VH-VL binders against q9nrl2r1430to1533. Designs and how they scored, part 56

Target 1, 104 residues: q9nrl2r1430to1533
Amino acid sequence: GGVHELSAFEQLVVELVRHDDSWPFLKLVSKIQVPDYYDIIKKPIALNIIREKVNKCEYKLASEFIDDIELMFSNCFEYNPRNTSEAKAGTRLQAFFHIQAQKL
Short names: E, the ipSAE of ESMFold2; O, the ipSAE of OpenDDE; V2, 0.75 times the mean of E and O plus 0.25 times the DockQ between their complexes.

## First folded at step 4 (VH-VL)

Design c27 (framework fv_nezutatug; at its last look DockQ between E and O 0.49; V2 from the best seeds 0.00; counts 0 for: pae E 7.4 > 2)
Fold by OpenDDE, look of step 5:
Structure c27 (fold): chain C 104 residues (1-104), chain A 123 residues (1-123), chain B 107 residues (1-107)
Amino acid sequence: as target 1 above (104 residues)
Amino acid sequence: QVQLQESGPGLVKPSQTLSLTCTVSGYSISSGYYWHWIRQHPGKGLEWIGSIHHSGDTDYNPSLKSLVTISADTSKNQFSLKLSSVTAADTAVYYCARQTRYEFGGYYYMDVWGQGTTVTVSS
Amino acid sequence: DIQMTQSPSSVSASVGDRVTITCKASQSISSYVAWYQQKPGKAPEPLIYDASSLESGVPSRFSGSGSGTDFTLTISSLQPEDFATYYCQQSYSTPYTFGQGTKLEIK
């Protein structure tokens, strides 16, 4: 088989997913587990959705990609109090993302 | 199998600093887990002291924050507790514990505890 | 801080009895509740997490229920080894807090 070179977006998503603070963000929040989540969060998004958009080449600009990632974190901080594990994980992951995003 | 073990002096004089270490075996502290200190006064309930993540992110009980320092040494797979200016009220059994890894959203609890170490504050 | 009010403080029961322990949170904490069992001279051990999920290795006679502010630990048929002190704990936000404990004694 041939060798595939990951794009910058693909590589960054891989790194985010592999990060130990990615657990709140891997997939959409379950409505069953969190019944009121979608009453509060109107633009839900997760890493698996972002990965799909990357794979479909839906991001024409790095800013579009970054906006979705930032939305993901924004949703987390909107729903979760600052002193929760989710918010803390999000804070660390976002910091990591900001460093990596400078390479885009 | 993950195991936690507390160590440190069992006797501390008033106004001195209590220092304890939790040694973790069978699992790396360099993970997404949080590592906690909890204490139990004689005949009383459980009091959360604080926690640390391997990144250095710490969280302290506000009632103890000014006196507590928690640190981690990833090279030794240990994390430590320092409590300054101790009084008799700090006499307790001190436990270290691991917070459960997240699986399905918001499921956090202390799944592994050390056996605890008794610290007595006395002149 | 979130307060966890646990009741009763103590209960006397016999082997085979059904025992219920309650924990009330000072605010809604969803299902961020765990229950622990502590025997004299030993560290607490987890029984229930996420309000109703049974920890691995814990007998099925233990169960947890509740959401929001009211939570319950139930032992359907008390066994000799179940006499101990039980604690609820919220992990919704720091500082994490425990209930006062319930000492389950033999009648």
Scores: ipSAE 0.021, ipTM 0.731, lowest interface PAE 4.4, mean pLDDT 92
Fold by ESMFold2, look of step 5:
Structure c27 (fold): chain C 104 residues (1-104), chain A 123 residues (1-123), chain B 107 residues (1-107)
Amino acid sequence: as target 1 above (104 residues)
Amino acid sequence: QVQLQESGPGLVKPSQTLSLTCTVSGYSISSGYYWHWIRQHPGKGLEWIGSIHHSGDTDYNPSLKSLVTISADTSKNQFSLKLSSVTAADTAVYYCARQTRYEFGGYYYMDVWGQGTTVTVSS
Amino acid sequence: DIQMTQSPSSVSASVGDRVTITCKASQSISSYVAWYQQKPGKAPEPLIYDASSLESGVPSRFSGSGSGTDFTLTISSLQPEDFATYYCQQSYSTPYTFGQGTKLEIK
């Protein structure tokens, strides 16, 4: 709760964005490049959207912030088979997130 | 100015282990993404052998998986290939390559290649 | 494994010609295709990444297009230095794979 949690959310989002494996998650998947993505993934989310929600103080509970980040990874693993470049990046970034989230 | 250079023996006898080293200059291998070994058989196309991530994660072509080991020595800024039990079919030009790493929206292709080293497997 | 099939295997063409090389993936790979040029005795060099983005320093006569399974490399007006072998490559999933190559020869 409060100002310290919002600052921690911002710090964590910045660390995720700077991570080498953030590239699949920076922006929403392009409908032009991946036409069927939005037929399969009904709750799309990306780091730029999460960062904007932090900036606008839209998260009331830490669980809401964590849920959006886990949704981001869940979407990746649902759409992409485990041996794909996106899924491998997601696995490493999620592991990094879990380590950093212990600081919340 | 990033450069990759393969080194190792040009001639290897059948059943021996082929050992190659890629020396990276102008860039730290721990700053990269995946580092690859790719070979090209005489008169044929390119074949991916495998890769290593700076975290130690390796991926190998399933056709070679029991025979191949890729390792990295970050203190020497090198990564290496070992291919055991070689036959004439392993005669090829061997390349090391860097997989691209772009900030934000990264892309995965081989942006820097070594010059290649010819390995012949013959008695 | 994702097979990358290039067509044609070879092309004979003249300076100034427009040349099109195609690459078909055995499954959808989004835009995760790169194109390489390889001259004899040299390593492959990247031309196109992400299906259509031109590498820095590559002449604008080279272009790429496609998404999903069908990809195209086009040279709008052949120059003498363009005679080489061209490869497509997918990096959507391991094992990463290359097309078998297209040799572009002078007519």
Scores: ipSAE 0.037, ipTM 0.705, lowest interface PAE 7.4, mean pLDDT 87
Fold by ESMFold2-Fast, scan of step 4:
Structure c27 (fold): chain C 104 residues (1-104), chain A 123 residues (1-123), chain B 107 residues (1-107)
Amino acid sequence: as target 1 above (104 residues)
Amino acid sequence: QVQLQESGPGLVKPSQTLSLTCTVSGYSISSGYYWHWIRQHPGKGLEWIGSIHHSGDTDYNPSLKSLVTISADTSKNQFSLKLSSVTAADTAVYYCARQTRYEFGGYYYMDVWGQGTTVTVSS
Amino acid sequence: DIQMTQSPSSVSASVGDRVTITCKASQSISSYVAWYQQKPGKAPEPLIYDASSLESGVPSRFSGSGSGTDFTLTISSLQPEDFATYYCQQSYSTPYTFGQGTKLEIK
């Protein structure tokens, strides 16, 4: 809902971006570097896109914001095997997100 | 700027626990990404033992089974390796190392290494 | 586990020579390869990270290339201080693994 909720979303995205495990999530995966990514992942998303949606007031409910963040993690675990650097970073960042999201 | 220094016993008896400490200076462990232990057997190559994330999350080489524990003490700016039930095969030079990452990539490489400490396992 | 295999295990060369060392991963690891140089009695030092990025302070005669499974370290004009053992390492997946090493020695 309100202005206060949008400020909370912005604060949370900033915390995620500043987290040291955010590196796989900052921008969309490069098709040049990872050619098969978009054959496997049908709803790509990244923190820069989510932040733009927050700034444009496109999230009307906290659940919509949370769903986009969860989609980002779901995509990570779908593409990347468990022991990869990306999956390890995603696991810790998702745990951090779940703690912070309790405040929403 | 950043320096890592290994310390611990040079001689350990078979079946005992090897305990090594890495002291970090010029940099905070809590500001780093991962901290690693690597060893090198006499005349052989490098073997990754394990790592600790600054949050305390650990990863260990499965070939060392449940014998390895890595821990960090941020108040002392140190991280440590315990290797239990040692045998002569654990005789090696032990290195600690820092891993960094770059803003647009999570490149896991060891950019700063300690000088190494020699451990001999014998009676 | 991902196995890293280096070729050759040793190479003899002269100052001024172009030297190439290869490293093969048992599965695709993207560009998650680093190269280290180790001199006798000393700790390894990083040379290359992310397959082709030169570590700060490392001479430009060192270069890395490759992606997927096949990686190469090249020294374009060998200098006396380059005689050492070289290791590749993958950081794609735990456990992190090193190649067996390539000893570069004077011909």
Scores: ipSAE 0.530, ipTM 0.869, lowest interface PAE 2.1, mean pLDDT 90
ESMFold2 (binder alone), look of step 5: mean pLDDT 90; pTM 0.936

Design c28 (framework fv_nezutatug)
Fold by ESMFold2-Fast, scan of step 4:
Structure c28 (fold): chain C 104 residues (1-104), chain A 123 residues (1-123), chain B 107 residues (1-107)
Amino acid sequence: as target 1 above (104 residues)
Amino acid sequence: QVQLQESGPGLVKPSQTLSLTCTVSGYSISSGYYWHWIRQHPGKGLEWIGSIHHSGDTDYNPSLKSLVTISADTSKNQFSLKLSSVTAADTAVYYCARHKYTYLGDRYAFDIWGQGTTVTVSS
Amino acid sequence: DIQMTQSPSSVSASVGDRVTITCKASQSISSYVAWYQQKPGKAPEPLIYDASSLESGVPSRFSGSGSGTDFTLTISSLQPEDFATYYCQQSYSTPYTFGQGTKLEIK
């Protein structure tokens, strides 16, 4: 992909990180604190990993970037029951992402 | 540094609406925290009523049968509880509290509470 | 709803004793447990968050442990100001729920 696409990915990741509902997504889940997480979630990801991939120019297409963000939300909803604070934060942040992703 | 203070009537008649306000000082309610109402029945344990975030999202305890409404007024740095159709069972001390999340794996307690306000439902 | 059950409901102890209070969740809640101390006429004060992390200003004689369904609050050497009611609370899922409380009384 192009330089303009990479700039847009960085801007969007920064907006996601700054959002109040980003707290479940900032870093990978701890195996110590959540021992069963990696038994259930086979493709873990977080905003710090996605940002690193953007900085290393690992996304060739906007669809690849969007897929990683959507995987992050999918993992949240798969592991966390819908009435948890994590799932509620994920729902709000995903809606925000969908609005911002129109710029991609 | 950050303080929460409940205010509202100490006596409410059965079938009326209980209205309480929490005033937050030393911190903006529009910043990374969730704001909660919790009550304690005389001589009993704690019951979570619901929460609000400045984004407009609210969560309510299903046991209250949608009789509860929580709202926020960011210009006054306040959030409020309305509980409709009250009965003697709603007699309790009502607390407001905050809950902050920072990182996945960090799970905060309700770190700051108001002093509580006693509400008696009686004719 | 996730039910939190504390044991014992009351405990009598003397200054200097080691006291343990347990809390059992009806389902796995990872480490999403907080512990509170409440004195008569006062709001609850947080002691422990994330099952084992001490709140700022809380004396080191308090410690928390556990994960999944079984959690423990320990006071290693009871002081006179520690006689109070203690509550566990889960923040894993709404509605947030509290244990029924453990009253710590002078022997």
Scores: ipSAE 0.005, ipTM 0.623, lowest interface PAE 10.9, mean pLDDT 86

Design c29 (framework fv_nezutatug)
Fold by ESMFold2-Fast, scan of step 4:
Order: structure tokens, then C-alpha cells, then sequence
Structure c29 (fold): chain C 104 residues (1-104), chain A 122 residues (1-122), chain B 107 residues (1-107)
């Protein structure tokens, strides 16, 4: 959307990127480093892609932005078993996101 | 340079609580790193005990979870291990260590303390 | 828990030899393997992380390879300071687990 909406989405993405638990989400998973990832995850997404969509004004509604962030977390929990470092980081970052998203 | 140093009693009686502290210098424990306790039984391999994040989140080895507590004191730049109801099987060298979690550059224990020997005997 | 099994448990070698140590995970762990060297009375020191990345300051004669379940540490030309115990470790999931160790002994 508008200038106000773009600023809100941009600020939230920046806060997520700066969070200690953002490391699994900063960029798309490398097929070389994680060979089976794309066999399991059919709609890959990461914070750098979401940030680019925000900058290009591709989110018309806050719900579309929230859906992409939730897809990112859903992918994390689908690929990574509960006891992995990635799943634990995702759990904490998702909780942080839910608090921030109440303001959208 | 980052340095970790363990401290605590070298001798603990069975059924008591073992308490160890790791003092970190050259780096703040309030960073994006995780801080760990690892032990090594005499003449044997390494066993991960658990970890703490500066947020207070802890993760414990399930085999020890009911017996172990890890805590952090950011004002002193320290983190500590308490292991309750110790037995002779808890006799080991105890190390503190850190990891950094980074996608595309998998984490490992990059800095270790020198280790402290703990003997559990009557 | 993910079990890490090293082979051999001990190896005898001479200075200048090529030495290979293997590590097998009980399930696929991608490249989330590190290798450590431990000398008597000392803490373990990292050698390799991400299966094949050389830790800063570690001599280039050390190399790692593998992915999934099978991993290898190679020392291309053994030096006197390399006689030590070597451990593999998985960081894929908690609890983090180590191999039982491989003792590298002088022949």
C-alpha cells in the first residue's frame, strides 16, 4: 500500500531482520547446503524476498504481508523437527512477530 | 580475545547439587551467541549438557533435564550450571563453550573454557 | 537422539602419512558436522565446521568432506603435533552429540 502502510511493513521487517533469531530466515536456503529442502518445501520464502515485495509495493493488504511472514514460519516448522535450532529460533521469532503484528 | 573460564568445587558428595560458573571475558554474553555446558567422563567422550541464550531461554539434554538448571547473569558476564542429586556417574571434566547460530555457516563450539575437574565421592 | 559413530577407534601412523577418520550419523544431518582435536589435559579445539569449512588458523593439511550421514576428516601429511584424539559432532538437532573419538597414535 500507501506511504503509512509501506513504512509499517518496512519497520517490522527491519525489526525481524535485526532479531537474534532471524538467522534461519534472512535468505533462501541453499540447495547445495541443504539438498532435500526444495523436495519438501514447495513455496520457499525468506525475509529478503518479503522486504523486496514491501519495497515494490506488492502488498495491498496487511493480511497479505502477514500471510507471507506466516508462510515463512510454516515452512520452518514443516522442514525442521521441533528440537532443531532452526525450529527453536522460528518459535521465538514467530512469538515476537505476533506481538508486533497486533499493531498492523 | 574471547576467553571462558570455569570455576566451582572440585569435590561433591553424592546426592548434593553440583554448582559451576563460567566467566566470559572479551565478549558480552548478551550477544546473539548461545552458551553451553559440556562434560567429559574419565577416558570417554564428550556429552552436551545444555545451553542458554541471553533471553533466558534454555535447552537441556533430555537425559539430564529433570536434574539440570542453567542460568545467566549478564551484569557479571557469567552463566552457571546446577546439577542436582549427583552420583559417581557425574564425575567428569566440565567445560563451558559457545556457539553462533548462522544459516549457511553452521554453528559449532568455537570457544571453550579450559575445563574443571569434578569428582563425586563420599 | 542422533548417534555419531566414528571409525576407527584408534589409528597408528607415521609423520608424513595420509590419515582418514570417518563419522556416521544415525540419520541425515545435511552438512551440520564439526570436527575437533583434543590433546591430553586440554579442551577440544575446532578444526572443521559445516562438514568441509576450515577453521581460521588451522593448517591446510586438514580437510573435511561429506553430507547426509557419512563424513570424513583427512590429514594429508601428518605432523608430530597432530597426534591427538579427534571427535566429530552434529549440530543438526538437540541434544547435540559427539562421536566416541578416534585416537591418533605414533607408529
Amino acid sequence: as target 1 above (104 residues)
Amino acid sequence: QVQLQESGPGLVKPSQTLSLTCTVSGYSISSGYYWHWIRQHPGKGLEWIGSIHHSGDTDYNPSLKSLVTISADTSKNQFSLKLSSVTAADTAVYYCARTRYDWGSPYYFDYWGQGTTVTVSS
Amino acid sequence: DIQMTQSPSSVSASVGDRVTITCKASQSISSYVAWYQQKPGKAPEPLIYDASSLESGVPSRFSGSGSGTDFTLTISSLQPEDFATYYCQQSYSTPYTFGQGTKLEIK
Scores: ipSAE 0.007, ipTM 0.640, lowest interface PAE 9.7, mean pLDDT 87

Design c3 (framework fv_nezutatug)
Fold by ESMFold2-Fast, scan of step 4:
Structure c3 (fold): chain C 104 residues (1-104), chain A 123 residues (1-123), chain B 107 residues (1-107)
Amino acid sequence: as target 1 above (104 residues)
Amino acid sequence: QVQLQESGPGLVKPSQTLSLTCTVSGYSISSGYYWHWIRQHPGKGLEWIGSIHHDGDTDYNPSLKSLVTISADTSKNQFSLKLSSVTAADTAVYYCARTKYYLGSHRYGMDVWGQGTTVTVSS
Amino acid sequence: DIQMTQSPSSVSASVGDRVTITCKASQSISSYVAWYQQKPGKAPEPLIYDASSLESGVPSRFSGSGSGTDFTLTISSLQPEDFATYYCQQSYSTPYTFGQGTKLEIK
């Protein structure tokens, strides 16, 4: 049920936030720091937005939660070349997420 | 409080493998973000050799590709550099350095360096 | 690879002078620039990270600025202990690369 599922999503999002590779994903990308980001990425998302959605009970299925996390990683790899610090952090955090998501 | 110290042979013969170790004190390698090897040829600037993430993921300078291996031993709180098939061009001072993690930020550089160890490649 | 080019290669200055060192990246690197000071026979000491953030313990006379391709290190009032070689470095992508260095000498 709902309460246990909310707890699972909250636990996972907290673990992602605490991971040392979470830094590219904690908040939306700054338009001041990265002016062309929003020209390329049309569905921006970040862990703070996902956490807010969890707290407001907006995820009805685990697949909806997983889809938002995967969108976050997809945006990272779309914008950032493979050898960038962001792409490397995203690759490791996504692997960590896939292991944790097996429990959902 | 955090200190890094390089150690290894000061003289290496051409064609041999150079092995250096960086010992970390006052901080756990597993708590760091990246650990780096940098060298400086006599009278010249700084050259990044490679780095290891605390998870074991490595990045190497393509100019040194196939010759470099960086590894970490968390039980000894050390990380090491192996440079194979050395030549006189590998004569340099070798430094190890740390990049720490800042939660919520990509604000990082190499904030702690070892004192450096001089390596001479000569017959 | 991203090339970092420093200007000037050498500068002579007097105590109390304002000194400016410039670093240019061959492509846009956002704010992924650090600056280091190196004295003869010593390891580099970090001064600036993220283009403009001062490292802990570094005197406030040091400042960094810039974004994209053009970066500057400024020493507002040169002190005797500041005579050294200065390096910029990018950490936007691997391989990480350093500028060739700027030697700051006594006039």
Scores: ipSAE 0.345, ipTM 0.825, lowest interface PAE 3.3, mean pLDDT 89

Design c30 (framework fv_nezutatug; at its last look DockQ between E and O 0.50; V2 from the best seeds 0.00; counts 0 for: pae E 4.6 > 2)
Fold by ESMFold2, look of step 5:
Structure c30 (fold): chain C 104 residues (1-104), chain A 125 residues (1-125), chain B 107 residues (1-107)
Amino acid sequence: as target 1 above (104 residues)
Amino acid sequence: QVQLQESGPGLVKPSQTLSLTCTVSGYSISSGYYWHWIRQHPGKGLEWIGSIHHSGDTDYNPSLKSLVTISADTSKNQFSLKLSSVTAADTAVYYCARGHYELGSGRYYYGMDVWGQGTTVTVSS
Amino acid sequence: DIQMTQSPSSVSASVGDRVTITCKASQSISSYVAWYQQKPGKAPEPLIYDASSLESGVPSRFSGSGSGTDFTLTISSLQPEDFATYYCQQSYSTPYTFGQGTKLEIK
């Protein structure tokens, strides 16, 4: 997409990173700390990866950007039970994302 | 230096509501992540009562959920515990604590890194 | 609820001894374990977070290790001020839960 879409993607990623519920999503889950994560989650993604893809203009459509963000949350809810700190942070950050995404 | 101080009545009658306030100094509660209440029964270990997220969302121990309310007052830099319909089983030392995490660490989470001094609450006639 | 089973319930030791306290979770909790020291009449004091990271100001003779279900707190050379009760705590999921404590006493 256009320069306005790429600037909007960058601004949205910055807003997500600034949010204090972003801590589970800033970078890929450590295989050392969580050995079984990559056995369960087949398409890992994190905010630092998404931000890099925005900086390199790798998203051709807004839907591709939105899909990566939603995949990030879906991975969180697939791996983490309902009462975990990660899942609670994911629920709040996803709600924030949905509000911000209306600006796209 | 961050300090937490519990306040409230030390003696509460059965069936009344226990009401405690944690006053935070040296740190804004709106800058924190979670704020917790914990109690320690006589001669026993520690029991988590519940917490309030800085956004206002609360989590309660399921054993107390219908009886407990945790709230925050950012203008006074305080958060509070109310426990309704108390019995002698609620006699304990009550602590407030800050739940903290290190931004940018990815997966890890701080425990309860600052505790109040504790306040003894006795439930008796 | 995640149960935290702490062992031993008490330890008698001398100044200079190495002491190890264990904590076992009833399910995997990754590294979401903290350790606390509590002296009589005082609030718990934080020692370790994230299983192995020292809290600020905690002496280097304290160390933590483990991931998943099995965790340890080690004091490499016991000092007089270390005689206290020690608790582990999981912060993986609510309700957050504590071990029952290990009392470290002078021999």
Scores: ipSAE 0.244, ipTM 0.791, lowest interface PAE 4.6, mean pLDDT 88
Fold by ESMFold2-Fast, scan of step 4:
Structure c30 (fold): chain C 104 residues (1-104), chain A 125 residues (1-125), chain B 107 residues (1-107)
Amino acid sequence: as target 1 above (104 residues)
Amino acid sequence: QVQLQESGPGLVKPSQTLSLTCTVSGYSISSGYYWHWIRQHPGKGLEWIGSIHHSGDTDYNPSLKSLVTISADTSKNQFSLKLSSVTAADTAVYYCARGHYELGSGRYYYGMDVWGQGTTVTVSS
Amino acid sequence: DIQMTQSPSSVSASVGDRVTITCKASQSISSYVAWYQQKPGKAPEPLIYDASSLESGVPSRFSGSGSGTDFTLTISSLQPEDFATYYCQQSYSTPYTFGQGTKLEIK
C-alpha cells in the first residue's frame, strides 16, 4: 500500500535494536572505557551507524546491508572471548538476525 | 520480595543422579536474565556449576563435563539441576541464585543478587 | 579459566577498624567483579557488583574499587556483624570463578 511504512532494512534494524541482546551493539565502543578496542578492531561499526546508513539509502543491495551486520558480529567475536556476556549476546542476536534476514 | 528455595533429596547414593529444584517466588523466571547453580564443599569455597539464560541457553562448568543438565519450567516458576554419576566428591551445600542485571547501563549481568538458603546434599552408600 | 586470588586469606580486626581485602584476576576482566559476604551456616550475601556499585540495602561503610586485574573491598568502620568470610567473583567469562575467600576474625 501507499501508507508510510518502514523499509525491510529499517524494520530489521528496529527489530535488532529492540532485541534483549542488542546492548553490546547499540553504539560504538568507548575508547575511554575500552582503551585497546581500536587497536584490535580496524573496521568498527554499530547498530546506530547501520541505521543511519539505511535512512540515507546507502545500501543498494541486501548483501551490502547483510555484510555490515555480519561485520558488527565479527568484530564482537574478534574482540570478546567466546565465554563473555558480550560474545554470548552476539551469538544469540546473530542467530535471530539470520532467521529475520531470510525475508530480505 | 524475591525469594529462592532449593529442594531435593539430602542423601544420594554413588553413581545415581542428583536432582535439585529451585522454586522462585515474588518474581517471574522468564523476567530474569540468568539463573545459576553454585555449590560449596564442606569447609571450602564457592564453585559455580552452571547457569540457564532466559532464552533457554545453558552454560556449564567444564570441570563437570557432560554430567550437568540445567533446565527451566516457566509454568511452575522453577529451574532445576541434574548431576549424573555422583561420587562422594559431590557432597556439598547447593545454592541457586539469580543473576544481577541492570537495564539501561548497556550490560545485563554483574554477578548474583539473590541466593537461596542452600540445601545440603550428602553422597554416601 | 580465570583465577581469582584473594589476600589476605585471613585478617584479625577490631570494631571501628578500616579493613581492606584485595582480589587479583589472572587476566583483565574490566569491572566484572562482585563481592559477597558469608556467615557460618548461611548463604552468601551480595555486597558489590560491577567492581564499585553497592547492592541494594548494603551499608555505605562497604566500598569496592579497581579495574582490569586488581580489585579491593574496603570496610571503612568495622561493625560486629561484619565478621564473616568475604569472596570476590569474576562474571567476565564462563566458567565464573570465585576467590578462595578471606576470613575476617575478631582480634
Scores: ipSAE 0.311, ipTM 0.807, lowest interface PAE 3.7, mean pLDDT 88
Fold by OpenDDE, look of step 5:
Structure c30 (fold): chain C 104 residues (1-104), chain A 125 residues (1-125), chain B 107 residues (1-107)
Amino acid sequence: as target 1 above (104 residues)
Amino acid sequence: QVQLQESGPGLVKPSQTLSLTCTVSGYSISSGYYWHWIRQHPGKGLEWIGSIHHSGDTDYNPSLKSLVTISADTSKNQFSLKLSSVTAADTAVYYCARGHYELGSGRYYYGMDVWGQGTTVTVSS
Amino acid sequence: DIQMTQSPSSVSASVGDRVTITCKASQSISSYVAWYQQKPGKAPEPLIYDASSLESGVPSRFSGSGSGTDFTLTISSLQPEDFATYYCQQSYSTPYTFGQGTKLEIK
C-alpha cells in the first residue's frame, strides 16, 4: 500500500468531516442517547459509513454517492426541528456540500 | 481581546422603531459564530431576541418575530437590531453577545460567551 | 417554547458555603445548557457551557452537571465576589430561553 491520490469522493468526504458543522454526522446516532431515533429514521447513515463505502469502491456513480450524502442530511432534518443546533449545522454543511458536489 | 459595544438612542417614542447597533472589535463577525441580541426588562430576567450568522442565517424569538429585524454589516464589523412599533413593554437593557462556539469540536452551543455592557432603552412619550 | 424552571429563586449563604442551584427543562435538551452570573448594573458573565464545561477564566469552584432535563450549578466554596444573580439557559433550540434567576445573597 503506497500513497495514492484521493478520489473525488474521498476528498469530498475528508472536507465534509473536517468542516466545523460535521459533528452531528460523524457517526451514527446513539440509540442510548436518542432512544427513539431509529423508530423514526429507517435508513441511518453517517460520514464514517460513507467513507467506508468510498474506501470499498461501492459507489460506481457520483449520483449514488450524492444520494447517500443527501440521505444523511434528510435524516437530520426529519428527526431534528429546524431550530435545533443539529439542524442548523446540517443546513450549513449541506450548503457546503452542494458547492463542492459541483466538482463531481 | 473580543469586545462588543451596543449603541443607539436611549429614548424611543411609542410606535417608533428601536434601532441598535453592536460594534465588534478584536474579532471578525465573518466567522463561525452566531451573534445575538438579548434584553432584560427592569428587575426581571433575560429574554433572547434573535441571532444572526455571517452566512445570513437569522433566527428570531417568535414572540417578537414580526417586529424584529437583525442584520449584519461585515464591512463595519457590526450587526444591528430593529424593533418596530415599540411600546412601554420594550423598555429594557439591550445586550449584544457572541454565541459560544467550540472550535476544537466544531460544535455550536449557542450560549453566549462574550457580552456587551448593555444599553438602556426607554420607551416613553 | 422550552421552559427553564430555576430554583431556588433566592438563597442566603455565607462565605465558604457550598451552594447548589437547579434548573429543570420542560423537555430533554441533552447537554445544551449554559450558566451565567450577573451582578447589579452589569452584563451577564458566562460560567458554564454544554452543561458541565467551564468557561475560560472561571474559577474552578464553579461546576455544572446534568443532562436531559435536570441541571445543576454548584459553587463548592462561596467567595465574597460570588454574591450575584445566576441564570441558566437552554441552547438546544430557538427561542433560547433562560431560567428565572437565582439571587445569591449574603447571610
Scores: ipSAE 0.024, ipTM 0.721, lowest interface PAE 4.4, mean pLDDT 91
ESMFold2 (binder alone), look of step 5: mean pLDDT 89; pTM 0.928

Design c31 (framework fv_nezutatug)
Fold by ESMFold2-Fast, scan of step 4:
Formats: structure tokens, sequence, C-alpha cells
Structure c31 (fold): chain C 104 residues (1-104), chain A 122 residues (1-122), chain B 107 residues (1-107)
């Protein structure tokens, strides 16, 4: 059940954090450094927040976890032009996620 | 210690393809990081050409994208630049460099080759 | 593309002077700025990464600061070997871009 599903989420988040392309996603975008980000992105999220949600047992279904990860990538592609380092990192990390998520 | 060394013909005729190679020693290209090509026109500043990741993924300056190919040969520990249809405007010193990949982010370039001069003339 | 603009384009200073060079990005780039020193006929040498972190082997008289759009490189007490052109670079997004350079001439 829930305990086994949470362990799977924990493992996947750890693999995402360790991935070379996780750097744009490790923590929330700074309002001071990127002031227009929060005018464009209405539901900001990052791997540190998702990791906290996993640790607090807030994901009851795999679909809820997957939705938060996909929101993170969607935000990246909405804010960042396609030729940015962030967008390219997001594309590679999302592909990696899709392969690993098949196990959920 | 990591060292990068550029090599190539030095003189290229207009409309031909410029081909340069960067040889890496003391570090494996396949160990990660992005590897960059940068050029500097006589008396001018630095211009980023493009990069390659150990996975084979490439990024090119949009101004040069249709003209540039960067590739890597891990067996020789080299990566190379091809710039097609060159003109006199491509006369420059060409540098290869390693990305400063730290904390899973990109923070500049921490190892540079000495540069190789390329002159485009008839 | 992110434009990096340096000020001044050139500066002449005496040994022992405090020198500051500024770099302004056309949009917010967090701390993704590096600084390089280039001496005539040589490749650029890295000085600073992540806006304020000193590269290994670089003298402590060099320091960097800033975040967002405004960045500075400071040399606290200029030495004769500091004659060079200095460049800032952003690595926030591709294409990576450099400032136009600041030529430091020692009087």
Amino acid sequence: as target 1 above (104 residues)
Amino acid sequence: QVQLQESGPGLVKPSQTLSLTCTVSGYSISSGYYWHWIRQHPGKGLEWIGSIHHSGDTDYNPSLKSLVTISADTSKNQFSLKLSSVTAADTAVYYCARDKYLWSGHYGMDVWGQGTTVTVSS
Amino acid sequence: DIQMTQSPSSVSASVGDRVTITCKASQSISSYVAWYQQKPGKAPEPLIYDASSLESGVPSRFSGSGSGTDFTLTISSLQPEDFATYYCQQSYSTPYTFGQGTKLEIK
C-alpha cells in the first residue's frame, strides 16, 4: 500500500535530485533574482518541496506525485525559452523521469 | 591537471569548412561536463559558439546554428568544431573550454585551451 | 539573448588603487556570472564563478559581488601583474554571452 508507494516516490525523488540536469529544479526560483517569474508562473514548485511532501506522506496516489513532477517541468517550459540551459535540462530530466515513472 | 589543446589548419579559404579539434588530457571527456567552443575576433571580445555534453547533446549559438557542428570522439578524448561556408568574418582565435559544472549547475568555464588562430583568406 | 554590458570600457589606475568593474545583464540571471582575466596573447583565465566565489589559486585581492542584474569585480589593491582585459560572462541561459571587456591599464 501507501508505505510501499511512498518508498518508491522517495527513491525516484532522490534519483532526480542526483541527476546532472536537476540544477534548475532543486529549489524555488528567487523573487529577488527573477522578479517576473511569479507573474507568469501561478503554481511554483521545486524538488525540495516535492521531497518534503513525500516525507510528510502527502501523496496518497502515484498520479498526485506524477502531477507535481509534471507541473515542475511545465513551469520550466512555460517560463524559459526553448534554447535556454534550463529548458534543455528540463527536457532531458523529464525524459529520464518518464522512463523511471513507468515503475510506479 | 586538466589541459586542453586546439589544433587545426590555421588558414581556410572562403566558402570552405573550418575544422578544429580540441584534445583533452588529464581528464576524460566522458566523465561529464559540457565542453565549449569560443572565438575571439581580432581586437574584439569573446563569442560563444556552442557546446557538447557527454551524452552527445549539443547547443549552438542561434546566430551560427545552421553552420556549426560539434562532435566528440571519446576514444581519442577529443571534441571537434566544424564551421561551414566560412567568410573573412570568421577570422578569429578559437578556444575550447571545459564548463565549470558544480552543484549540478553551470558556473562558467574553468579550463581553457591556449587558442588557435584561424585566418580566412583567398 | 541576454546582453552583458560592462563599465567602464577602459580604466587607467596606479599600483595600490582599488579598482571596480561592473557588469549589467539585460535580464535577471541569479548568480550565474563568471569573471575572466585575459592578458595580451593569452587565453582567458578564470577568476570568479557563481558571482562571488574565487577560483583556486587566484589572489585574495580579487572579489566578486552581485545577483540578479548587477555584478561587480573588485581588485582591492592593484598590482603590476593585473594589467589585462577583464570579461564577465553569464551561464544562466544559452547562448552564453560575454561582456564587451574592460581594459585595465596600469599607469
Scores: ipSAE 0.000, ipTM 0.554, lowest interface PAE 15.3, mean pLDDT 85

